# VHH binders against Flagellar brake protein YcgR (ycgR), part 58

Target 1, 263 residues: Flagellar brake protein YcgR (ycgR), of Thauera aminoaromatica (c4kar8)
Amino acid sequence: MAELSTPSPASPAPLDGGRGDELEKFTLRGARQILQLLQDLITHRGLITAHTGGGHSFMTAVLKVDEERGRVVLDPSPDPQANRRALAAPRLTCVTQLDGIRIQFPLVGLGEGQDKGRPALFAPLPAEMLRLQRREFYRLQVPLAHELSCLLKAEDLARKPVEVSARVIDIGAGGVAVVVPTGAAEFVIGGTLPACRLALPDGEPIELDLEVRNLNRQTQRNGTEQLRVGLRFAALPRAADTRIQRYIFKTERALNAKARGGL

## First folded at step 19 (VHH)

Design ND8 (from LD83 with T31I)
Fold by OpenDDE, look of step 19:
Structure ND8 (fold): chain B 263 residues (1-263), chain A 121 residues (1-121)
Amino acid sequence: as target 1 above (263 residues)
Amino acid sequence: QVQLVESGGGMVQPGGSLRLSCAASGFTFRIYAMSWVRRAPGKGPEWVSYISPLGGSTDYADSVKGRFTISRDNAKNTLYLQMNSLKPEDTALYYCARDLDLWDSGKFDIWGQGTQVTVSS
């Protein structure tokens, strides 16, 4: 009976240097952001897989953030051998998930000690934390209570310019899905809608070009037909991208807080 | 339903030992810090012991330090308190409690019904 050696979970491949620029968008380096994310891990009681190298890992949790001392307090392993490996490692790679988002961060300078007489592992605050929101695939469902709208500049059947106010049903880093009344405008897959305006709650509408990527007719419960239009951001200024990302992050956080009974 | 159920209490002579168990249900046990708290007759609640979510960190009241051992089995959703060298002063109703905070113990959001421990000659 050949013991099928369960393949050791492949050490997360070193973040290959070429994807570095894309990863930077998801990397938090601000002290306040890092502290907030660590606090969120505490609040949500997120378990962390800490990789020590050599194919070894142990489970831990952030128990406390000591801002005064600039350190994180970690739950030691009940396995003394795991703790020894952790302490001997020049670097821990910590991996966790919060609200379906993978979080990864390094810890260096791990030590053991006591806080208030309790055994703990200590590390300086991470210099960076990676929040891997699969940007390409993540779509925030826009809450009905927080309506987003997009003013679409399109053409009607007669190729006359028309402006259609569309409700945004989902938003991601790459685009939006909107709902429009059937017959409000003619949309062509692959067509560009120039100088559209996306209204976010945090300020003035964002002007942007949108590319039609998909069309789906939907019948509402009341029998009314609507057209769902999937739109890609064709050209998004950096400032606009930042605002959209901030909105997504803030809204997701709020939704998750509500789901947990915190609001 | 979120529930903690203590067991293992009883009557023992001074110097005896007991092992308390607390079965947790209705929540993800492995992500919470847990504590034992006791209440002696005519006294307020006294914190006894703390254990971190993964069990790597433990703490004890000075009154029980060296005699009691807290442990947990996350696979069984069970908290334990091994009590050795029991004294009459350890006579109390012992509660299992879920800590609200992962590190700062003292606030609890869920309690069991308790199990009675009586130490008498």
Scores: ipSAE 0.881, ipTM 0.955, lowest interface PAE 0.5, mean pLDDT 89
Fold by ESMFold2, fold request of step 20:
Structure ND8 (fold): chain B 263 residues (1-263), chain A 121 residues (1-121)
Amino acid sequence: as target 1 above (263 residues)
Amino acid sequence: QVQLVESGGGMVQPGGSLRLSCAASGFTFRIYAMSWVRRAPGKGPEWVSYISPLGGSTDYADSVKGRFTISRDNAKNTLYLQMNSLKPEDTALYYCARDLDLWDSGKFDIWGQGTQVTVSS
């Protein structure tokens, strides 16, 4: 009854918040590596989401690497407004996935032009390209029924210790995002929360040190305020990493089984 | 299974118009550049027009520039060629062609049987 079709590729959002220095080890900066990865995108016909700022983006592709002129050739949008936004943007953030590998790179100096009378968008070769395996960028959205929580050992406004039980809303290899009531504690970006406890559904809670990476205030429909806190695992032992990866794997497998066999 | 099927050809007087269509199936249409290529009687293939995978870049042979318009509808897996102000020298069998090269045309791996366009008074 239901059409079983290949899903459209997801257009992943740029990785630019809370993971800055952690991503450097996955960043290619060598000219030969960058050229090869761009050529791989051409060979595999990777479709690219190009973010122009202000929440706007358009679909494009790398059509050619022009090594002689040191530039990439991009497929312009058939929508003239998208092209105008791209040309006005100080920076184009390009994001794509190729067989589960996430690729992200900036383009600066985008211009309109033509090559042998054929119009296109052109930009200098990027100075860097991010290349990630799924494990390195994946964040599991934690099912509400799991009630995954993290006991935070934080401080109040008077810098006195407080403990806050925070609901975990997503979890990945590098950290968690949690929500707490606004005012439950004072969080400072860059601050360290030592000896917090992450409660997984089975087994003993994991003791880990956390670093605050981002803070976002949320207002509920009823006027109640919550704070979303992005937390990085500091110095995560391999045994703890293994347990977190097992939780992610088991939960994803269970969610996939429900999606395929559910009524 | 991979297939390109041209249609819309016919007989028309000089100055007339035709719209060619090309239905693609069996492959992911929107990730390929496409071209129209024509073959006049007794002659080899002549490249006519190019369109980029997402449709943002088009190009034409000098002989058809300003008279022909290539377009694509990636949701319908269809390539089009609008031909206006037709001339007797446009008489040819017209093929749509899939290009393995996204920018520099010339590595056509698949095309159909073609559709005949005849311009005669």
Scores: ipSAE 0.727, ipTM 0.899, lowest interface PAE 0.9, mean pLDDT 87
Fold by OpenDDE, fold request of step 23:
Structure ND8 (fold): chain B 263 residues (1-263), chain A 121 residues (1-121)
Amino acid sequence: as target 1 above (263 residues)
Amino acid sequence: QVQLVESGGGMVQPGGSLRLSCAASGFTFRIYAMSWVRRAPGKGPEWVSYISPLGGSTDYADSVKGRFTISRDNAKNTLYLQMNSLKPEDTALYYCARDLDLWDSGKFDIWGQGTQVTVSS
């Protein structure tokens, strides 16, 4: 009976800095706040995934905060190769979770050394720490079978109003990502798309205003170019928020059940 | 119930080797620093070795440095102490202990019952 090694929970991928403005609200920059959060990690014995780049990461922990020297003491990896990669990396992206809150922070200037003869990794205190409540930043990958769509009211290159039916690829409490054919409309980052319609499986479409946050061109395997548009809910009625949250919750539950072999 | 159970002790001749094991249960082993502590007859407890949660950092008392090796298997919730070149002075009851702090060693909140190590000719 091959003990199915329960796949190590997928190390949470670092949040890409491209969401800069939205993340700013959740970014701690105060020295005291940073120290407190690091101390909380110690107190709660939080394990940290440290990303070194190139798809590599290792597990660590904050062992101590050395306020006098302005540094954090990290648990080295038992893997010497991981430590070498960490030391060679210009920056570590540390990700952890504490009480359902995602914490992410950069470390720069990692070094190895000893404290009182005990080996450890050392880094200067982070300049900033992100503290994200899961609910706000969680993005559900929408199953293709659900066929979620969003009718976008946009403009073409001639500033003529156009309606574009876009497939929703991910959804969260704060917005949606959609894919549209290239050239279907002109999108401007920071622009508002008024009176759009989000179609959920549970009822009538939700009318809402959307703000364009990011644009990414993607080439499909078939050579077709698509535009991925990240959209923020600019004004979401409470009833709409509730429906979206319900959909996310229900879908997550179903996906998890399926993953556990229960379906 | 939180528990530490030591094993692997015994009687050996000077210069011999032993490997101690400590099985942890009732708590998340991988997030705690662990230590070995020993108590010789008629003496107080002596800290022997420390290991960090992930095992990347280890420390030893001067009396055992170069002879003992601490390790852990977090998947098995087990702490180990490889003891080589044993001396009569190493005769003691050896305890597995959970460190209260992650880095500052010396305070422990959980102890095993201990395993007896006797080094004699």
Scores: ipSAE 0.874, ipTM 0.958, lowest interface PAE 0.4, mean pLDDT 90
Fold by OpenDDE, fold request of step 20:
Structure ND8 (fold): chain B 263 residues (1-263), chain A 121 residues (1-121)
Amino acid sequence: as target 1 above (263 residues)
Amino acid sequence: QVQLVESGGGMVQPGGSLRLSCAASGFTFRIYAMSWVRRAPGKGPEWVSYISPLGGSTDYADSVKGRFTISRDNAKNTLYLQMNSLKPEDTALYYCARDLDLWDSGKFDIWGQGTQVTVSS
């Protein structure tokens, strides 16, 4: 019985620098922007494919950003050979995706060391980071008039199942952002909410599994605190994907028409 | 449902060995740092060991350093703790915990129910 080697998810190949002029507008060079983007990678627990050259790569993550020392802390590979290659490489090309946005950045001067007794890889902060927003990850701001909602199956602090009707504030091919009252449920980043129901205007609710990707507390103008929850579609049936895309397209078209004074 | 389930605990003699397992479900296991924490009778929780998301970084409490080995299989969504040269002082309920932070240990957002380890002659 030949163990079907599940094809290693194709490590996203680095974008060749040959499209330099076109990519410049998507390249961040500001120190604050770079730090923020690295912090976002940490917050979202983004896995990174680090390319060492010669067709070799390994998976890593930004574990910490050390602003004082001007360095990033990377998760070493469990493969010692990969680490050796990484350390020998004059440059790492790091590739990842965050909320459908491709992020690519170089690291130079990689070294191994310890922080508080923990082994890690260290590199100076990148001088630049490429951020490419793919159209497919476009998030439509949902008009309030559409009253788009998502029934979340979550748990409370006591781990009792609760259903929360959440207003959808933005939607894209990859997921939704919703707003819930503070304390309505306990959300854990990376947790899966199974069998949720997304209500679209065009028909019956879509049953979906959702993954919690981010949590942001927001205070409304009226002083009411709300929790914004970013949710990824964990598994989207093809039919559901089509419906979502249709909704987005129709809504965008309508919004654009209105903006042009046609309605 | 997000869940951690420990197993592999038991009673052993001093100098013995145990291997604990923690099965993770309901979340993307491979993107989280994980820890083992133990609670001895009448004592507060004690951090035992840390492992990074990809397993390339590990850390241990001084009390277990050189005796315990933390590991993970991300394909199986499982965390392990190999415990060798067990001592009576290692008697505790051992918890698998998901680290809130990727690097700074000490804060956890998900816990298992624990597995009992008893080291007794």
Scores: ipSAE 0.871, ipTM 0.956, lowest interface PAE 0.4, mean pLDDT 90

Design ND8 (from LD83 with T31I)
Fold by OpenDDE, look of step 21:
Structure ND8 (fold): chain B 263 residues (1-263), chain A 121 residues (1-121)
Amino acid sequence: as target 1 above (263 residues)
Amino acid sequence: QVQLVESGGGMVQPGGSLRLSCAASGFTFRIYAMSWVRRAPGKGPEWVSYISPLGGSTDYADSVKGRFTISRDNAKNTLYLQMNSLKPEDTALYYCARDLDLWDSGKFDIWGQGTQVTVSS
């Protein structure tokens, strides 16, 4: 019986820097945000694949963030050769995942040393951290406890402008799914709903344009018919995107923590 | 259920060697720092050794430095303590412990039942 060596999950390759402009919106550069994300990695005990170049990588972890000294403390590899490569590399590309979100960040100026007599690798705090939510596929199911709503600017059957308050049932980087009462408005796939308002818990509603991408009639258990409308964000401002991403991230973390029997 | 189970203890003469093992279960072993702690008769717990999640960082109490080696096999979910040049003063119940913190904390959230090490002529 050949023990099918479960292929070691392929170390995620670093994202090639070529899509620079698209990645900027997912890049954290604020010192506080970076520190928080590093602390989150520690809290969640995230393992990191550190790429040293030339197709080489090793596993590490952030053991500590030293804010006073402005450095991260990394777990050395048990392989001395990996550590030598790391130290010789002008840059480490660190890749990890936190709650299904890919995190990538560079470390420059890696050194070895000791903290309180313990050997470690040290690097200055990263200047930036990339947090990539695969936009295309992940939709956060909005918890029922969360009152996300979207005010839809639509038309009725007579093409009279109507405002429909819709409950958001799922949200992703690319859009939302909402439920509306049947007959509340007429929706056309491919149609644009301008100047809609997405209400998030963290502040004022976000004004945005929405494109209708999907329509599904659903009958509830109680016999009530509802229309599920899949909506794409059209021309989403960067600030709005950031807020949406923050909400998704925060909510996912909370859900995952709860699922893990944590808080 | 989260569990640590120590083994490998016994009686040995001064200058002898023992290898302790700790089998971890019920949690993702590879993401936790681990420690050995011992308790000698009539004394409080004494931290013995620390190892980081990936095993690249180790630390030892001065009393065991140069004689003991901590290691781990994350594939086997097992922590080890190689003890060489054992002394009567090393006589204790040895515990495997999961570190609450990855680096600074001497706090532990999970302990095994311990394995007895007795060094005597």
Scores: ipSAE 0.878, ipTM 0.954, lowest interface PAE 0.5, mean pLDDT 89
Fold by ESMFold2, fold request of step 23:
Formats: structure tokens, C-alpha cells, sequence
Structure ND8 (fold): chain B 263 residues (1-263), chain A 121 residues (1-121)
């Protein structure tokens, strides 16, 4: 099931709920699929970070799925205070990774008790589980030599249309990050940039709508100020998605070949 | 390469205490449930105690409950069994065992050579 050969990074933080529509196609809701994925975590002994809110978390594991009672059995923390925080939390957000696949699921109604005399934490089976391959959350750092660009249809300070050619610094299935000179245009978080053009090497530029998700001012190595703009693909046609994935795949293979043989 | 090495056995009088250790190597210790199993003279193997991978859940056979305490130190890849109020019936060869199952004990794939515990007057 893995499309990329790159080792997975650690994923301790939950994915933002504000991306819910973008992630829906990767969300499992069928009871049998959920049971199988939980069983896969058990079989592969996946360690889970359970987030209890307020920046707190603890390590756990799914020890068993109790189908008869409709619940999961979790390994309590050896730290009693971590268990107390978990039991007080309205929900746990569980995050783990299995062979480069990111898995995230909520647990509500956590309680402590025993199963056949053996103490543990218990929660009802989750109603949904997010399952993402590396391609669904991976961001390729675009090599400087490629000089990939995106033509942005934006506005200046006077709200007049302006076209800005922005260098693409990373790209993934859900969007790009670009850099522009400070002051080249005005960007607002949540704003939509219609009919932008992403230039990929394998054909004509892709016309797409972009949504501004984040803005960060950056200082380059030489002291030059620039603006990093995080852009989400508002709606990505499948043909465009295929071209983007092909670019990522080819570039990653080329980078791997240089690292292995060109040194 | 995968090894479990028990130590800490010996002779002790009834009512005495011993602490067994089990050093694990060649595998990721903290993702496995672990158990102690013993074999008394003339008897088959008896499960003694269980501890979950991260150490938050423990369980004991009725015959040792209240007298034995299992623990683990995942940073040191070591499993322990503290045995108090020992009885002659506790005389056995004690093995630490790696469990294939994280919750339902009894399917052990790796165990050590064992350490002898003898409780006699």
C-alpha cells in the first residue's frame, strides 16, 4: 500500500480538524474496516500517542479488541497522573504510524476497569479511523535547481489585480508552499486565489484555485526578507493530482539516486 | 540474537524473599507483553504473572497473588519478579517469556534457560 519508499517521520501531533473535508476520503467508517485496522495495530504492536488535551499526552497501545463488548483495551500508563488526566479528558486523540501509514482516531468514554481480572483502560470502538499513506500527508521539498513556480492571481495593497510568479518550495497532495518577495502582493488567510497556474515539468501549467492557509515572514541566508505562503488546493482535478504525484515520485527517485550513487 | 536471560534464583527458607531479573536483548522489549512461567518438580508449566508492554497492567496467578510483584524497566530492557512470603510450593525453575499476544497470555515464542528457586527448610 505504500507509494513512496521514504521512511516515515514521527507524527505525534494530531491533524487539524479544520481539514476535515480534505481528509474525509481517507476516513474509515465501516465497522469491519475499523476492527481490521485495530487488529493490525495489535499484530504489529504499534505504539500510540494518546493526546488528552492541553498539550498533554501519554504512550499507550491497543492490547485487544473486545468485539462482544464493543470496546478497545488500552495499556494504562505506569504514571498514575497520566492515567488520571486521560480519564478526565472528554476524548483522546490517538495517533500512530504503521509502516509509513499514519493512523489517527478518537476515543470517547474512556474508563478504567478490568477484563478477566486484568486491569486496563477501556473505550468504546471508535466510530471512525483516519488512515493516510505517505502520499496523503507527505510534502516534497522541491530542489532549488528545479525552480518550480506558481503564477498567483492576487491583489496589491490597493486591491488591484496583480500576477505574482512565486517559487514553490514544497509540494504535496493537498497543496504547495511558495515564497514571494515581501510586498509583492497582499495575502489574507482564508482568501481564495482563483485561476492560479502551477508549472510542472511534464506539460502545460495546471490551472487551479488556491486558498491561503498560512503566512510566515522568512529571512534568507543572505538577509533578504520574503514571505512564505502556504496554499491549499481548493479542488484538485484527478488529472492534476496524478501529475503532481508523478512529479513527486520522479523527483524523490532522482534525489535518492544522487544520495546513493553521486557522492 | 534474540535472548532472555534470567537471574536471581537461589535457595531460601519459607517466608523469605527473592528478586528475579530477566535481561532482554535482540528485540524491541517495550512493544511486547511479558510473563513469568514456572515449572515445579514433576509438574508442567504454570503461568505466574503478566505485564503489559508499557507496564501499566499486571496480572497474577491466584497461587501467587499478593506475594509476587511483576515489574519492568523498558529503558533497561529488564523484567523483574519480586517474590515475597515464599512457600515450598514455589520451588520451581522460573522462566521469563515473551508473549505473542499483548493481552491473552499463553502463546510464548521466546523464553530463557530459567533460574532455579528452591524454598526449603
Amino acid sequence: as target 1 above (263 residues)
Amino acid sequence: QVQLVESGGGMVQPGGSLRLSCAASGFTFRIYAMSWVRRAPGKGPEWVSYISPLGGSTDYADSVKGRFTISRDNAKNTLYLQMNSLKPEDTALYYCARDLDLWDSGKFDIWGQGTQVTVSS
Scores: ipSAE 0.702, ipTM 0.888, lowest interface PAE 1.0, mean pLDDT 86

## First folded at step 21 (VHH)

Design QA1 (from LB5 with S30D S31N)
Fold by ESMFold2, look of step 21:
Structure QA1 (fold): chain B 263 residues (1-263), chain A 121 residues (1-121)
Amino acid sequence: as target 1 above (263 residues)
Amino acid sequence: QVQLVESGGGMVQPGGSLRLSCAASGFPFDNYWMSWVRRAPGKGPEWVSTISDSGGSESYADSVKGRFTISRDNAKNTLYLQMNSLKPEDTALYYCAREFYEDFGPWFDHWGQGTQVTVSS
């Protein structure tokens, strides 16, 4: 794959698993367009997930746009620790939907204060907003019956190699998400897992390098922990990309045929 | 068309219980992790609970741990929230939300209209 432009040291990773350049045609940078889209989110009372980094996020909403001061005003979290993380974060990644369209925007320079006597969070208007209308930017949620798996080449707490077989729960052009058994390995956001093996139904497993993008912990009823691990394809050979796209397309066709027959 | 329809809300006294339901249609429900989120009038939204696609794993906000139980019936395409020991602070509009993953983590790409829960005496 062609080398992507490197962002500045303070910039977050490219959106959508390294497809940032392809996303440019869906990126709004005009001030009037950004203001209108923020107003639409206010009108729809959009439920926004704000990611603060380190696998942490909180729910928020846009309360108003202060055009005179060039600021957006957000609901604070009822969890004080979430607010502290948000204020300490160099960047929030905000994501929501409007009419089935993914809306994503960064906020930088978040501060706290009051809006009409109520606690609120403030940030300068975002310099850009992403408005994604195309299905190829969404991940396929893998049917349980497919039992897709990925063999992860990871490390334990002592940095010793371990192999972990993980169920693939979603797959897209830029990566996968997997469920990993509790205690099977240590994962670090930003860490690289070389030479993993993705098992697709249509042939031999694909060997590929993965980067850990997020960790999401889920506690089972017995008190043990299960992790969802978000993984980006670090480099994706052309043949591997073709096989992945074929799997996604075939599975989507099958799911759509089932939905049409039932709807 | 993706549709999520919440029900089971109502008025209840402190200490009471309610069971919320969310009927899902227009998508393969058992392929998705599902969540409950809530919003009080004049306040921001708050994540409440998430359940895995199979129903084998759950997570809860600290404010509801031990009182609320999320569950799902994939054969009936239905998500549930059993709410016990209800407090006035639990008063809110409760939304059923469908999760979608990206490299920055989960987010919600669909939610219903919500069902109102009001806890007062």
Scores: ipSAE 0.770, ipTM 0.916, lowest interface PAE 1.0, mean pLDDT 85
Fold by OpenDDE, look of step 22:
Structure QA1 (fold): chain B 263 residues (1-263), chain A 121 residues (1-121)
Amino acid sequence: as target 1 above (263 residues)
Amino acid sequence: QVQLVESGGGMVQPGGSLRLSCAASGFPFDNYWMSWVRRAPGKGPEWVSTISDSGGSESYADSVKGRFTISRDNAKNTLYLQMNSLKPEDTALYYCAREFYEDFGPWFDHWGQGTQVTVSS
């Protein structure tokens, strides 16, 4: 009778695949800590954005922590389609804030049911929760005045190579968010854009590979559509990382100084 | 400290209109995308609308599209939501939220206490 070794549940993919070691110190894995943090989210009525992949997300909140059953209870979306996507997703990436600290945690094994007669989503307690306190993981909203751009090497509908100059609206150690005109290129979530060029104010553009992670349509006041594109740094040289971090730090300081009336 | 203070909520009849305001302080308001989120009684939160930092672009949930208009006055550090043709299902606590858009998508790092909107006959 060969004891079928139940395959150890595959350790959930690191929340941020590129900086696993650096994130470890900000990752809570203790059951008590996780429970407390979830309870705090309940207490503070934390608005959570749950990403289901494929460029889709919905808003939720933690309703309850069921310690006995080892599960978290979440608000379902008012959108049935969002809930369907959530239930079909192998993993939710939940992002929120508590006391100015970014909280990120995965949920796997999502199910639906009822809590006190109301529809609810259920998931096992997260195995880990990330509390990002450090500036190194800070996402910077890029000031309009900086006019950061990223030259995207993409393809059009005909699979013809095109270069699109995209405005960078958000930047961090892990990637950038950009805006592009709709129709300028075809973006495929999960696709890689090779040899793109990120222009920083402090020097020559940085060449890097970008992975398309998210797409969001926006309408301009003039009626034209644009896309917000979430891009991950697929390969970032160390020197480039340093430059990006420096820019973020410098800009953040400047913004804070301005906010304090210093500029 | 980042502060968002919503106002303008109230009770209105179906078909009526309200204009919500959100006063922002403690951060460079003109540098951030802003959103409205709502939470109806007994329901989960719902994204309503987002506007770009410059106000040049906007997006809406399908449930409010054509009825609601998001706008901002960066000089006043104020976000607005014009709500027309209000329906009972629009009854909710409305939050002003500061939006980030990362590689994985949008999320909110700050929101106010909310302003109550009640649509009832």
Scores: ipSAE 0.843, ipTM 0.959, lowest interface PAE 0.5, mean pLDDT 90

